# VHH binders against DNA-(apurinic or apyrimidinic site) endonuclease (APE1L), part 22

Target 1, 364 residues: DNA-(apurinic or apyrimidinic site) endonuclease (APE1L), of Arabidopsis thaliana (Mouse-ear cress) (q5xf07)
Amino acid sequence: MKRFFKPIEKENSPAAKKPCLSPEKRDGDGDGVEEEKNQNEPSKFMTWNANSFLLRVKNDWSQFSKFVSDFDPDVIAIQEVRMPAAGGKGKPKNHEELSDDTKVLREEKQILTRALSSPPFGNYGVWWSLADSKYAGTALLVKKCFKPRKVYFNLDKLASKHEPDGRVILAEFETFRLLNTYSPNNGWKDEENAFQRRRKWDKRIVEFLNKTSDKPLIWCGDLNVSHEEIDVSHPEFFATAKLNGYVPPNKEDCGQPGFTPSERGRFGATIKEGRLVDAYRYLHKEQEMESGFSWSGNPIGKYRGKRMRIDYFLVSEQLKDRIVSCKMHGRGIELEGFHGSDHCPVTLELSKPSSEMEQNQVSN
Below, E stands for the ipSAE of ESMFold2; O stands for the ipSAE of OpenDDE; V2 stands for 0.75 times the mean of E and O plus 0.25 times the DockQ between their complexes.

## First folded at step 8 (VHH; framework vhh_7d4b_2)

Design f6 (from c1 with S31D S50A G100S S107D Y108F Y110H; at its last look DockQ between E and O 0.06; V2 from the best seeds 0.00; counts 0 for: pae E 6.5 > 2, placed apart)
Fold by ESMFold2, look of step 8:
Structure f6 (fold): chain B 364 residues (1-364), chain A 121 residues (1-121)
Amino acid sequence: as target 1 above (364 residues)
Amino acid sequence: QVQLVESGGGVVQPGRSLRLSCAASGFTFSDYYMGWYRQAPGKQRELVAAIDYSGGSTDYADSVKGRFTISRDNSKNTMYLQMNSLKPEDTAVYYCAKESYDWRFGDFDHWGQGTQVTVSS
C-alpha cells in the first residue's frame, strides 16, 4: 500500500551548506572562453510528462527544481501541461500563450511564470503548445545560449499552422532537429474515435519521418506505447487487461492502452521507416526491473507495481555512436524519482560531434 | 454515479467507542482503496485511516494508531471505522473517501456528506 503517513524519504540534507569564498583562480581572459557558434549546440536533454505542470509547480517544485539543477539539461521537453491557450471568446486563439481569460487562469499563469523565472529556470527560453482547455499540451525549455533557429508547432514546418491539442513542438537547431510530442492515449474503447485518432496520429508521424531533411532527428516525449514485452513489467497482465470486462471487437485492439498488438506493431514499423534508434534500448539490452520504466500504475490498487516504458528518446541512426547515456530516473514501485507525476524524467546525453570537432579544431 | 453515505456518529463520553459505516454505490467497490477523513471545527480535513482494495493492508495517522481500526466488507460494499478509547481531540465530522479514478489529481476524488462525532461530557 502507498504510505499516506510518514513516507519514506530520500536523504537530501547534507551538512549545512556554508557559503565559502573560493579563492580558486581561473580569473584570466576577461569574460572567459567563448565557444564557437557552430560548436555550441545542446547535448543534454530531458523529457518529462508532468501530468499537470501547474500541479507540479504548486506541490512538487522543490523536488523537480533540484533534479534540474543537478542534471543541468540544455533542453527540457514537457508533456501534459494541461493549461488552456489564450483567446477564444471574441479573440483569435493563440496556442503559444497561456490563457488569462479569467481571474483563476490569470493567477495560475502568474504561478507558472514566477516559477520559470526562478533558478534554475531563469536562463531558459520557454515555448508553449497549448490546447483549448486544461487538456494535453506541451512545453519546451531551452537554455538561452542554445536558442533554436526556428520552432514549429506542427509536423508541417509552416509557422502559420498549429497542432490543435498542443501535442507537437518541433525545434530546429543548426545541426539537428528536436521533436517533442505527446501522443494521444489509445483508450480502452473506440468511443469518440479514440482508436482512429491514435492511428491517424501514428500515420502523421510516419509521414513526417518520410520527409527529407539534411539534419538528424531527436524525437522525444510521452509516446503512449511500450514497444516490446521487455518494455513492461508484467507483459501478461497488460496484454490481457480489460476495462470493466469490455472486449474490443478486433483482437489487435485488446489489452492495455499502450500495449495492444496494433499499437506495438505500428510503433515498430514507425521506428523502422524513420530509421530511428531507441536510445534507451540501444544501451540497455536487458530488462532493468528497478529503473527500466517511465510510467507507473497507481501504487494502490490492482495496478500496484505495474509499470511501462512509454517515454522515449528516438534518434536518427547517424547519431547512435554519439549516445553517451539514456536513463529513466524513476525507481521501484513507490514513485521514487517521479516528482509527483505518474511519469519519471528521462534523459539523453550525446557526445560532441567528434568528426567535426577533430577535423575543425585539430590542425592535422 | 458515485455515492458514499456515512452513519454511526453521535455524542459519547471520553473513553467510549463508536463504529462508523460507509455504504458505497455507483462504482466497483472492490477495485478501489478507501479512506476516512475528519475535519475538526476551523481546521482542514485530514486523513485518519486508509485501507486497500482487498482489506489486506491498512494505514493510520499517528494520533489514532492502536485506537481506531479500519475494515471493509466487499460483499456488502461497506467500509467501517471502529473507534475505541475516544478522546475529546477526536471530535470532528468524519468523511468516507474513495480512491481517485485518476490518482494523478489527488489520492481521493469523492467524499460523503459526513457524520458528526462529538466526544465530551
Scores: ipSAE 0.015, ipTM 0.423, lowest interface PAE 6.5, mean pLDDT 83
Fold by OpenDDE, look of step 8:
Parts: C-alpha cells; structure tokens; sequence
Structure f6 (fold): chain B 364 residues (1-364), chain A 121 residues (1-121)
C-alpha cells in the first residue's frame, strides 16, 4: 500500500513590493525664484545729451561705442535725439517711431538702425520719444535682459499721449522707475514763452513726483539747470549773463538760462519735495574743475571755458545707500570725453539691493 | 531781416594774405558777438575766430592762431578777418556768423552765403 506522500506545495510568499517612497517635493523652490527676479534689474545707468544722435552716429560713433563697451551700462538714456517722428504731412504722428516719410529720413533711419543693431548696442531694446521735427527728442536703451514692465512717454498720466517734443520716457521696473527727461531750456528774449514753458514743466515734474511716490525713482537726463554755484565753472559769469537788448521781466529770471535764481530755486524745491538725492553731489562734496561738469561751451567764443553741470542722476532717498558711483565722463575745456556733443556722458552705479532692505519695503 | 554778406575771398598762393569782410544788416551789430566759420570740402563747418561786442576780446582756433586776426568796426557794421601766412589747409568757404539767440544750438547762427578762399600753389 504505497502511501503517495503528496508533496506540500510551498506557498511562494508574495515578495513585499517595497513602497516607492515618492520623493517629497521639497517646496523650497519658491524663495529662489523671487531672489533671482530681484537680481535681474538694471544697476548701471548712463545719461547723455547727444546734441543730435544722428550726428554722433555719423561722426563720433566709434569712440562712443568704445565708451559704452567699456562701461557696459544696463540703461542708456539719450536726450536731444533730434529726429522726427513717423507720419507724413497731414498724418498723425507716431512719436515712438523714427520717420521714414522722405528718402532722406529713410536713409537716416537706416543709419541709426544699423548703428543700434551693431555691437555693443545690439543687446539693447530701444524706445523713442520724438518731436514732430528734428528737435529735442529722447531715447531709452535698455539691455534686453532687463526689459521694463512698462514704458510711458508722458508725466501727466500713466499711458497718456506723448509729451510734446518727445521730452519724456518713463520706464517702470519691478522695484523702481526710471525717468529720462530733456527739460525745456528757459531761454531768453526770443523765447519769452520759454520762461512760462519751463515753469509749467517744473510744476508738472513736482506733480508727477507727488503722484509716483509709491515706488523709488531714478530721474536722469539733461535737466537744463545748474542747482548751486558749485555746479558751474564761473558763477559770476552765469549769474550776470545776458542777451544784449533784453531785460528779463523779473530779477529772478536774470542770468544764464539754466542758472537763473528762479530755475535754481524751483529745482531745489523739486528735489526737496520729491525727496530726491543728487547722486553726483551726494558723492562729490567739492567742486571738481576738470571733471565736475556735464556741459561745456564751445572752445571758441563767448562760452569758452564756461561749463555747467546740467545733466543729472536724481534718485529717491530710499536708494541713496545704494549709490556706488556717479561720474561725469568729460574733462577739461576741449570737450574731451564728450564724444562730439557739448554734453558728456554721466553714469550712475547702484549696488545690488541687500536682502534686508527688501524686508523693510514690504513692511511699510 | 538779418543779413550777412561776406566778401574778399579769392585764390592766393601759400604764404600770402587775404582780408575778408562781412557786412552786417538787419540787427544792432554792436549787440552781438560775431564769428567766422569755414567749411572745407568734405569737412564739417568749424568756427575759426570769434569777437566780442566791442572788439576788445577775440578768440581763435588753434589751427589759425597767430595767423588770423578778427576785428570789427561797429560804426560800419562790418567785421573783418585778416588771414596771413595762408596754407593749403585754409582752403574753404568762409562764413560770417552772428551770435545765436539760442545757445543750445551753438554760439552762432545766421551765416551768410560765404566767400571762397582757395590757397593753392
């Protein structure tokens, strides 16, 4: 009786599937993106009255290009572009676009466009604020990596029409605004209305500053005013400057346009009311006779050796501690460093925002 | 209307002298600085000499200093440029200029038609 011992089938114990520990999403990635965003704002600035941007491109471009390459500004503010806005006779003007309405203007536009497309300028976005004719006008160049959130061309209303004569470009970044202006010159006899125009301009600036106090401001450009005696090479000359046969209506309007008591007073009041700091004067307490002026008179004539500081970087008081450098890049009386203009470039460098300063702006 | 009329240009040999005149009208001559510009072929117009209201102060480009003399006679509404020791490089159209009302656009404006000065051997 052969007892068939049925072999007990060993139950294969199911291999315990090791739970795939889902990698905990370290939610730590949120703080790094905000820090990287704040690191990507402009910190090097240049302002320059070109006294015809086309002429500079034609005659002085190599030297200027080298200067820009060497300094490597994040933002370049240009005044006195002196190119007309697009739009033919009887047509609405586009003050953001260079005219090509004539053969000559088309050629000129091509020259400018080519120059600005070439190194080092090819890495910049360009905004234009232009007059109806070859007069005044401003440009703003911003490195493409620092693209503004918004750009405006007027002081009165955000997103309003272009400022007359193309005198304003306002760029809004994340933590600050940059205002490029070409302020109207006060003028003399033939510009009797220019005194009123300048007063109106100064008033509009104050109004703008009061309305835009929510964000720090960098205000740059040719402001056509020397604030104090230290800001001119020859205070007595400029204080007593006159056009023969012309008597200003008020004593406060006597002197060189840009250095009248009225202009100086209004400028001082504007800086105070806007809580602005003159970046150059903040760093440079003494007069620098060789390199302390942004405008120089012609080497020959009435204004030989006469110089004024009329190009500025004004920064909100909140930014004053970030001022690293502010320089006039012209020197002497022979227009060295002026790159063919009667104005030299002025530069501003700001330090990176400290992590501690970001916390205090969110709490107020 | 402001009028400036240059005269006295011509063709001269190197080392010779020439005197230019500018007759001014349409404004109070004695109330303005005056100047001489020149423009050589293919070059930009350049200021070569300037003179104040009375003629008491004069200024010159380095290229012409010691060779050129600017003067004025306010009683005749006339400005002069005495050019001595002329060089081929002085070949240009010479323009009389009046002080500008708007210094932003330069110290001088209202150029005349110009007078040709040619210095050639």
Amino acid sequence: as target 1 above (364 residues)
Amino acid sequence: QVQLVESGGGVVQPGRSLRLSCAASGFTFSDYYMGWYRQAPGKQRELVAAIDYSGGSTDYADSVKGRFTISRDNSKNTMYLQMNSLKPEDTAVYYCAKESYDWRFGDFDHWGQGTQVTVSS
Scores: ipSAE 0.301, ipTM 0.700, lowest interface PAE 2.0, mean pLDDT 88
ESMFold2 (binder alone), look of step 8: mean pLDDT 84; pTM 0.857

## First folded at step 9 (VHH; framework vhh_7d4b_2)

Design k1 (from f1 with S57Y; at its last look DockQ between E and O 0.02; V2 from the best seeds 0.00; counts 0 for: pae E 11.9 > 2, grease 32.5 > 24.2, SAP .696 > .668, placed apart)
Fold by ESMFold2, look of step 9:
Structure k1 (fold): chain B 364 residues (1-364), chain A 121 residues (1-121)
Amino acid sequence: as target 1 above (364 residues)
Amino acid sequence: QVQLVESGGGVVQPGRSLRLSCAASGFTFSSYYMGWYRQAPGKQRELVAAIDYSGGYTDYADSVKGRFTISRDNSKNTMYLQMNSLKPEDTAVYYCAKEGYDWRFGSYDYWGQGTQVTVSS
C-alpha cells in the first residue's frame, strides 16, 4: 500500500540541479585532459538504504557521519530518501528538488541541506530523484572533484521524466557508469499490480543493460531480492513465509518478497544477461554468519535474527580484477552498524587502473 | 517492547462522532509513520488513515474522506482519529498500526489489539 501527500507550494533547490548540467563540448587543458580522465574518477563507493534518509538525518546522523568520515567514500548512493518532490499548484513536479511547500517541509528541507553542507558532506555534490510523497526516492552524493559527465533519472535516456517513485539515478563518468536503484518490492499479493510492477521493472533493467553495454557498469542499491539460499540467514523460513496465511496462486510467487523463486530466477538471468559480477559474493564464497547480510529483521518479533542480503554492488566483468573489497557493515542480529536503518551500508573499493594494469601484466 | 493501545471505541448512533486514541510506547514515536486500519467481520483489514512523522501529511480511504481526521501529538506519544458523521458501514474493529522498517512485512509491522466501533440505529 502507498501513501500520498499533497504539496502546497514549490521552491527550487540550486544544489540539486547543478550536477545535472547538459553535456556539451568539454573544455580541457591539452595535456591535462588525459590525466583527468584516468586520475579523477571515483574508486570508493557506498550504497545505503537509509529508510528513511530524513529520519537518519534527524535521529542517527552522528553515527552515519562518523562512518562516512572513516571510510571516506567518493560516491554515496542512498535509497529511501522519503521526501516529496517540489512542485504543486500551477507548476509541474520537479523530481530533482526537495519540496518546501509547507512550513514543515521547509524545515525538513533545511535540516537535510544543513546536514549535507557540513563535514564530512560539504565536499559532495547531491542529486535527488524524488517521489510525489514521503515514499521511496533516491539520492546520489559524489565528491565534487569527481563531477560526472551526465546524470540521468530514467533507464531510458530519451525519457524526459524520472522513473516512477524516484527509483533511478544513473551517473556517467568518463570510463564507467554508476547506477543507483531502489527496486520495487514484489509484495505478498499481486494487489495494485505489485507482481507485474516488479516483473516490468526487472525487464526494463535488462533492456537498459543491453543498451548500455558500451561501457563498464557499477550497479548498486537496494535491489529487493536475495539471489540464492546463501544470501538469507534462514532459507526455509523465507521460502515458506506467508502474509497471514495467504498463498499466491502461482508457486513461483510464494514466499518472502525478495526471496520468491520468480524473483530469484529473474535476478540470476539479469546478472547473466548483463555480464555482471556480484562483487560481495565474488570475494566471499562462504556464508558469513555475522556480517553476510545487508537487511535485518526487527530484533523484536517474528523476524528476530532473520536476515537477507538485498543490497548489492553488481559490476561489469571487465572490472572484476579491480575489486579490492566489498563489505556489508552491519553485524549480528541487533542492528549493530545499521545506523538506525533496517539496512546497513555496503561498500565497494576498486583499485586504480594503472595499479591494475601493472598487476595484470603477463611475462611469458 | 512495542506497545500500541487503542481506546475511545463504543456504540453510537448514526450521525454521531467518536474520537479514537492510540497510546504508543517502546519505540521513538516521532520517528515513524502511523496509521489507522479497520476490519469488519469477514473482511480484509483496510487502511482508514495514515499520518507522517510530523503530522504534516495525511492520507485517507475514499470512504472516510471529509468525515475522519487523523492527527498526532508527538509530545504525548499519541495518535488520534476523529470520526464524524458516523455511518453503520463504519462498524468495525479499529487498529492502531506502526510503520515497520520495510513494507515487505505487510506495510505495518506492529498492531494494537483494536477497539470496537459499532454504529447502530
Scores: ipSAE 0.000, ipTM 0.219, lowest interface PAE 11.9, mean pLDDT 81
Fold by OpenDDE, look of step 9:
Structure k1 (fold): chain B 364 residues (1-364), chain A 121 residues (1-121)
Amino acid sequence: as target 1 above (364 residues)
Amino acid sequence: QVQLVESGGGVVQPGRSLRLSCAASGFTFSSYYMGWYRQAPGKQRELVAAIDYSGGYTDYADSVKGRFTISRDNSKNTMYLQMNSLKPEDTAVYYCAKEGYDWRFGSYDYWGQGTQVTVSS
């Protein structure tokens, strides 16, 4: 039975005349939302030698966390992390990653990771520059909203190489670079080699500064040198400090490591050649005996009350007018504000760039 | 070889006194600062007393100040710790220490084996 599928007649529904929507002149009041290019760059900085970051997390973390919460830095530069780079025996080392190669190291990594994932630190990106062992090392924390364009781990800007001992992190932002360093200390043990190592380091820093003059620099960290007599609590003590049985080869190498004439002279030359301004000394012309030092000796014994300024913010001269504050947050001789370290935090605050200063840098 | 040998530890009641001795050898004793450390169970090792080369300068942790006295006899290569008015909190292994090369918190590089001091009722 051939069921005749009657063709349903396509009723020609009349072409509804598209109303000529007269182009309403959208007076585009281009409210030029001047995108306030809110130059979303860091302006608050902190540097701190932790003298073992793991120990601080284990023993002093609550107090340090409160300090960070109260100050609210955009960038935190850490020195002397003292954690080993990832890579087991016979494997290539990854100097950007904490080791988990042993059960103990895995647990330690978990402790650090948990601490850095918790407030106030959870809002920061973390970069590591690590040694092969629990020695030296640096870390850089940057708020996630201020992500660096590039991060390097050496002075040569070679992406593939890390500075020995993890002593360098260089972050590049749009208008400036931030250099975190843990400068080698001359010490007294490996004396001849240590002095040579420091001289080589200082030379490499000068070379770096000369090569990177195209962009303003913020250089921070434990630089292991007190520049002038005003930068130590007891100039005569440090100038005449000696290790029993050690005789320096030259008069210029005499005194406390970090305060020898040679170290001081090289540091002064470096600042001059690099056109750098010591931000703290720029604002603080007089000696501050209670709060003018970043390192303090053991409260008991030979170094009781002995203090040095060896942690710095150095800024390019171009940034000097933006310096709002630079502070040592340690006080007295009992390590108040040191958060369990022999170093206290040092902070730098910069003003926002004025719109007028951007125009003059493009014209020169 | 540097040697430090502690003696004089023991068990005492609160309020009693002990005198520790450290016999030093293998180095020029009079040329170094010396110190006493202690380590209580579950706590970090802490410096409790320090003494200069001649004994002209001494320093103490606040916890032991006024109760402990450090001294030295360079003619005998011996350092002492007189501990008076002992408290249960003073219970620890006490270590004789020689000044080292580290000018930071690790300013001592040689340690004795330690001597146990226990203060209990």
Scores: ipSAE 0.158, ipTM 0.623, lowest interface PAE 2.4, mean pLDDT 87
ESMFold2 (binder alone), look of step 9: mean pLDDT 83; pTM 0.836

Design k2 (from f1 with S31D S57E; at its last look DockQ between E and O 0.10; V2 from the best seeds 0.00; counts 0 for: pae E 9.6 > 2, grease 26.3 > 24.2, placed apart)
Fold by OpenDDE, look of step 9:
Structure k2 (fold): chain B 364 residues (1-364), chain A 121 residues (1-121)
Amino acid sequence: as target 1 above (364 residues)
Amino acid sequence: QVQLVESGGGVVQPGRSLRLSCAASGFTFSDYYMGWYRQAPGKQRELVAAIDYSGGETDYADSVKGRFTISRDNSKNTMYLQMNSLKPEDTAVYYCAKEGYDWRFGSYDYWGQGTQVTVSS
């Protein structure tokens, strides 16, 4: 029984539709990509000497967190972190990492890490510049959406990878650099060496400014100097301040550390040489007795009511027209707004770069 | 060597008074600001009263204002703290303090051994 295999008729292969020539994407104007790139840089900044960052996390964190949430800074520069760098006894130190070399330090690191992982701080990248001990140190927090191109931990790229005592973090963005410093205070301890240390520091800053003039700078932090008489609450008090039993060798070194004629003079020269603008003083020509100072003395005793402006935002002259606001967030003499520190936060807001200002910087 | 020796502490009932004394030696007493600190169990040491070189100016923590009086007798190298209307919250070790060289929160660098003040019913 010959089962007739009926030939399955080969259905005609439908005509290959000619690929529609995708219209040539006109190379749209390159101007839109540059505008989007410039929109992605930090414009809101905060600097704060924490006088021990761990203590602030333990005792004052809720209030500080609220402040950060309300202001919503793109960058937070912290000074006087006072946490030791990683590396046990006899091991190389990693000055970019918190120590966990002991049980206590491990617990402290966990406290800090937890705090910085929680809102509003969880959206920030964190960089550390730490001393070998619970001394000085700085931190830089940058929103993750504004990741720096490069981060450095020294003023001199050739001399050392890390500044002693963790006093420097330098972040490079596309159009500007941000320098966070904790400048050494002359103090009254070991006075001769302290004054020399500060002079050397000031010289290194000037050298840095001269070498980095290719890009605008935002320099912030506790600079441990009040520039003019208007920058202190009691000029006569600070000018005549002394430690009993100590006589400075020169008249220019007399007065409160941070307000000596020598320190003030060097600071003024630095600003001039670096073509920097004091953002706060640029906007605030008159003395603000309630909110014009970043440091306040203890509410009880010799320094009650004594206040100094020693925390700054200095910006290159090229950025001066972008200054929208610069504020001291401390008030009065009772450390209101200081969040447990003897320093209050200082903030800077810059306007977005106008498309027209970029064209003039490339032509000069 | 700087020496500060506190005395006058003790156990008292609420509402009572105590007078603390601090005998100073080893430095020119009249050349320094002085102060009283206290430290309660589990709390940080806090400045409660301060006095200038001559005794002409005094300051107090809000918690003790109107109740405590700091004074000094430079001829005797002695500082005093009169504590009136004592409360249980005033229970602490009280320390005599001498002005130091830190112009921040650590403006007092030299301390005595302290004297215990206990206010209890």
Scores: ipSAE 0.133, ipTM 0.625, lowest interface PAE 2.1, mean pLDDT 87
Fold by ESMFold2, look of step 9:
Structure k2 (fold): chain B 364 residues (1-364), chain A 121 residues (1-121)
Amino acid sequence: as target 1 above (364 residues)
Amino acid sequence: QVQLVESGGGVVQPGRSLRLSCAASGFTFSDYYMGWYRQAPGKQRELVAAIDYSGGETDYADSVKGRFTISRDNSKNTMYLQMNSLKPEDTAVYYCAKEGYDWRFGSYDYWGQGTQVTVSS
């Protein structure tokens, strides 16, 4: 409550002002240098719905920058960039590039570019997947020493079209894929095909999972669904939620968007069909009211204290035994650890590949 | 297209009152929570008051509690902020804010252009 009533401060910490003489603070000075040089792929991941990324850069960047410096992620997946793609006015659209079509957009692009050129973010390559307006959009930041083999911006691999609204970035590494998604919100009413849009998205995800099973997958992002009652703070509140008393005609579509029976059932089926493990829930069998949620309602109003887990790391079962940690970094009901967003960062750490494989790599 | 237009700002002496208005269009006003934010020179934007979709629940920053009153008239698509006993620390640009489009509650994603309030000698 009080956090949102306080000024939003964007003040660099003393550590953020230090010149960086090396690309990364874990770059292997001392013990482990040879093993770090032999480390070929990322093992520390973060996902964050920044809602919106531009506002976080303007208003809350020192908080987030400190968190990134402390955790030192190899990959940062961002949702709700809310910046338009370049192109239009007779030029081809480029959904991978920030627009500078107006003075305002040029200034905003410059603000983002400067922030991402500053420590700790200068060590990262950046990929954008953007919408035609200040809506949705995703980004992927990968440490330059872990450059992906290829990056796609759709689910279909064979399709020539960019995913609508910039909701998808798929990064292919040598031994696994990383999928960053911003799933469409289900909505309260089936207006403008909202329910159908979510069902179609969920179906397309299942199709993607079936046709890309040749490598392990790490699927992260804001999936806009809480799987089970343990994944929300107030199951009765969310299950009976209504927009101004409106009741959808089908019982399975009733309740909070993200907690309807239909969405939950499809999500469970998706996890099963894709042979995926919910990394957080795999490690945390009991509800954790202090820090077990990734989204928090505004401290002012009817959603005060109401929280949901809707941001995930879902990993292929092949990776299950490598899960070291998966954490929601927000806590309490005062939005501590949310860095100005209504979502907090979620992190995943995987153990390194087998010690024998790492040390005794075999070539044919 | 969401539009939020603030009015009613001005320069006033300490202890005086002002009433801000926010005219809303481009969305179903009565479906959304609304709020007032302010941004003083060189400071980050802060939430000062919020109101639910019906006007039945309100909340305030500690610094304005008892002096400011938020209200809304859903028949006119208008939100108000009555500011009494104004102090120099209340000097800021005041923004009307709307809950976001993504059907998620609790986020304020749209802002007006702002109206200046200056409380001076």
Scores: ipSAE 0.006, ipTM 0.364, lowest interface PAE 9.6, mean pLDDT 81
ESMFold2 (binder alone), look of step 9: mean pLDDT 83; pTM 0.844

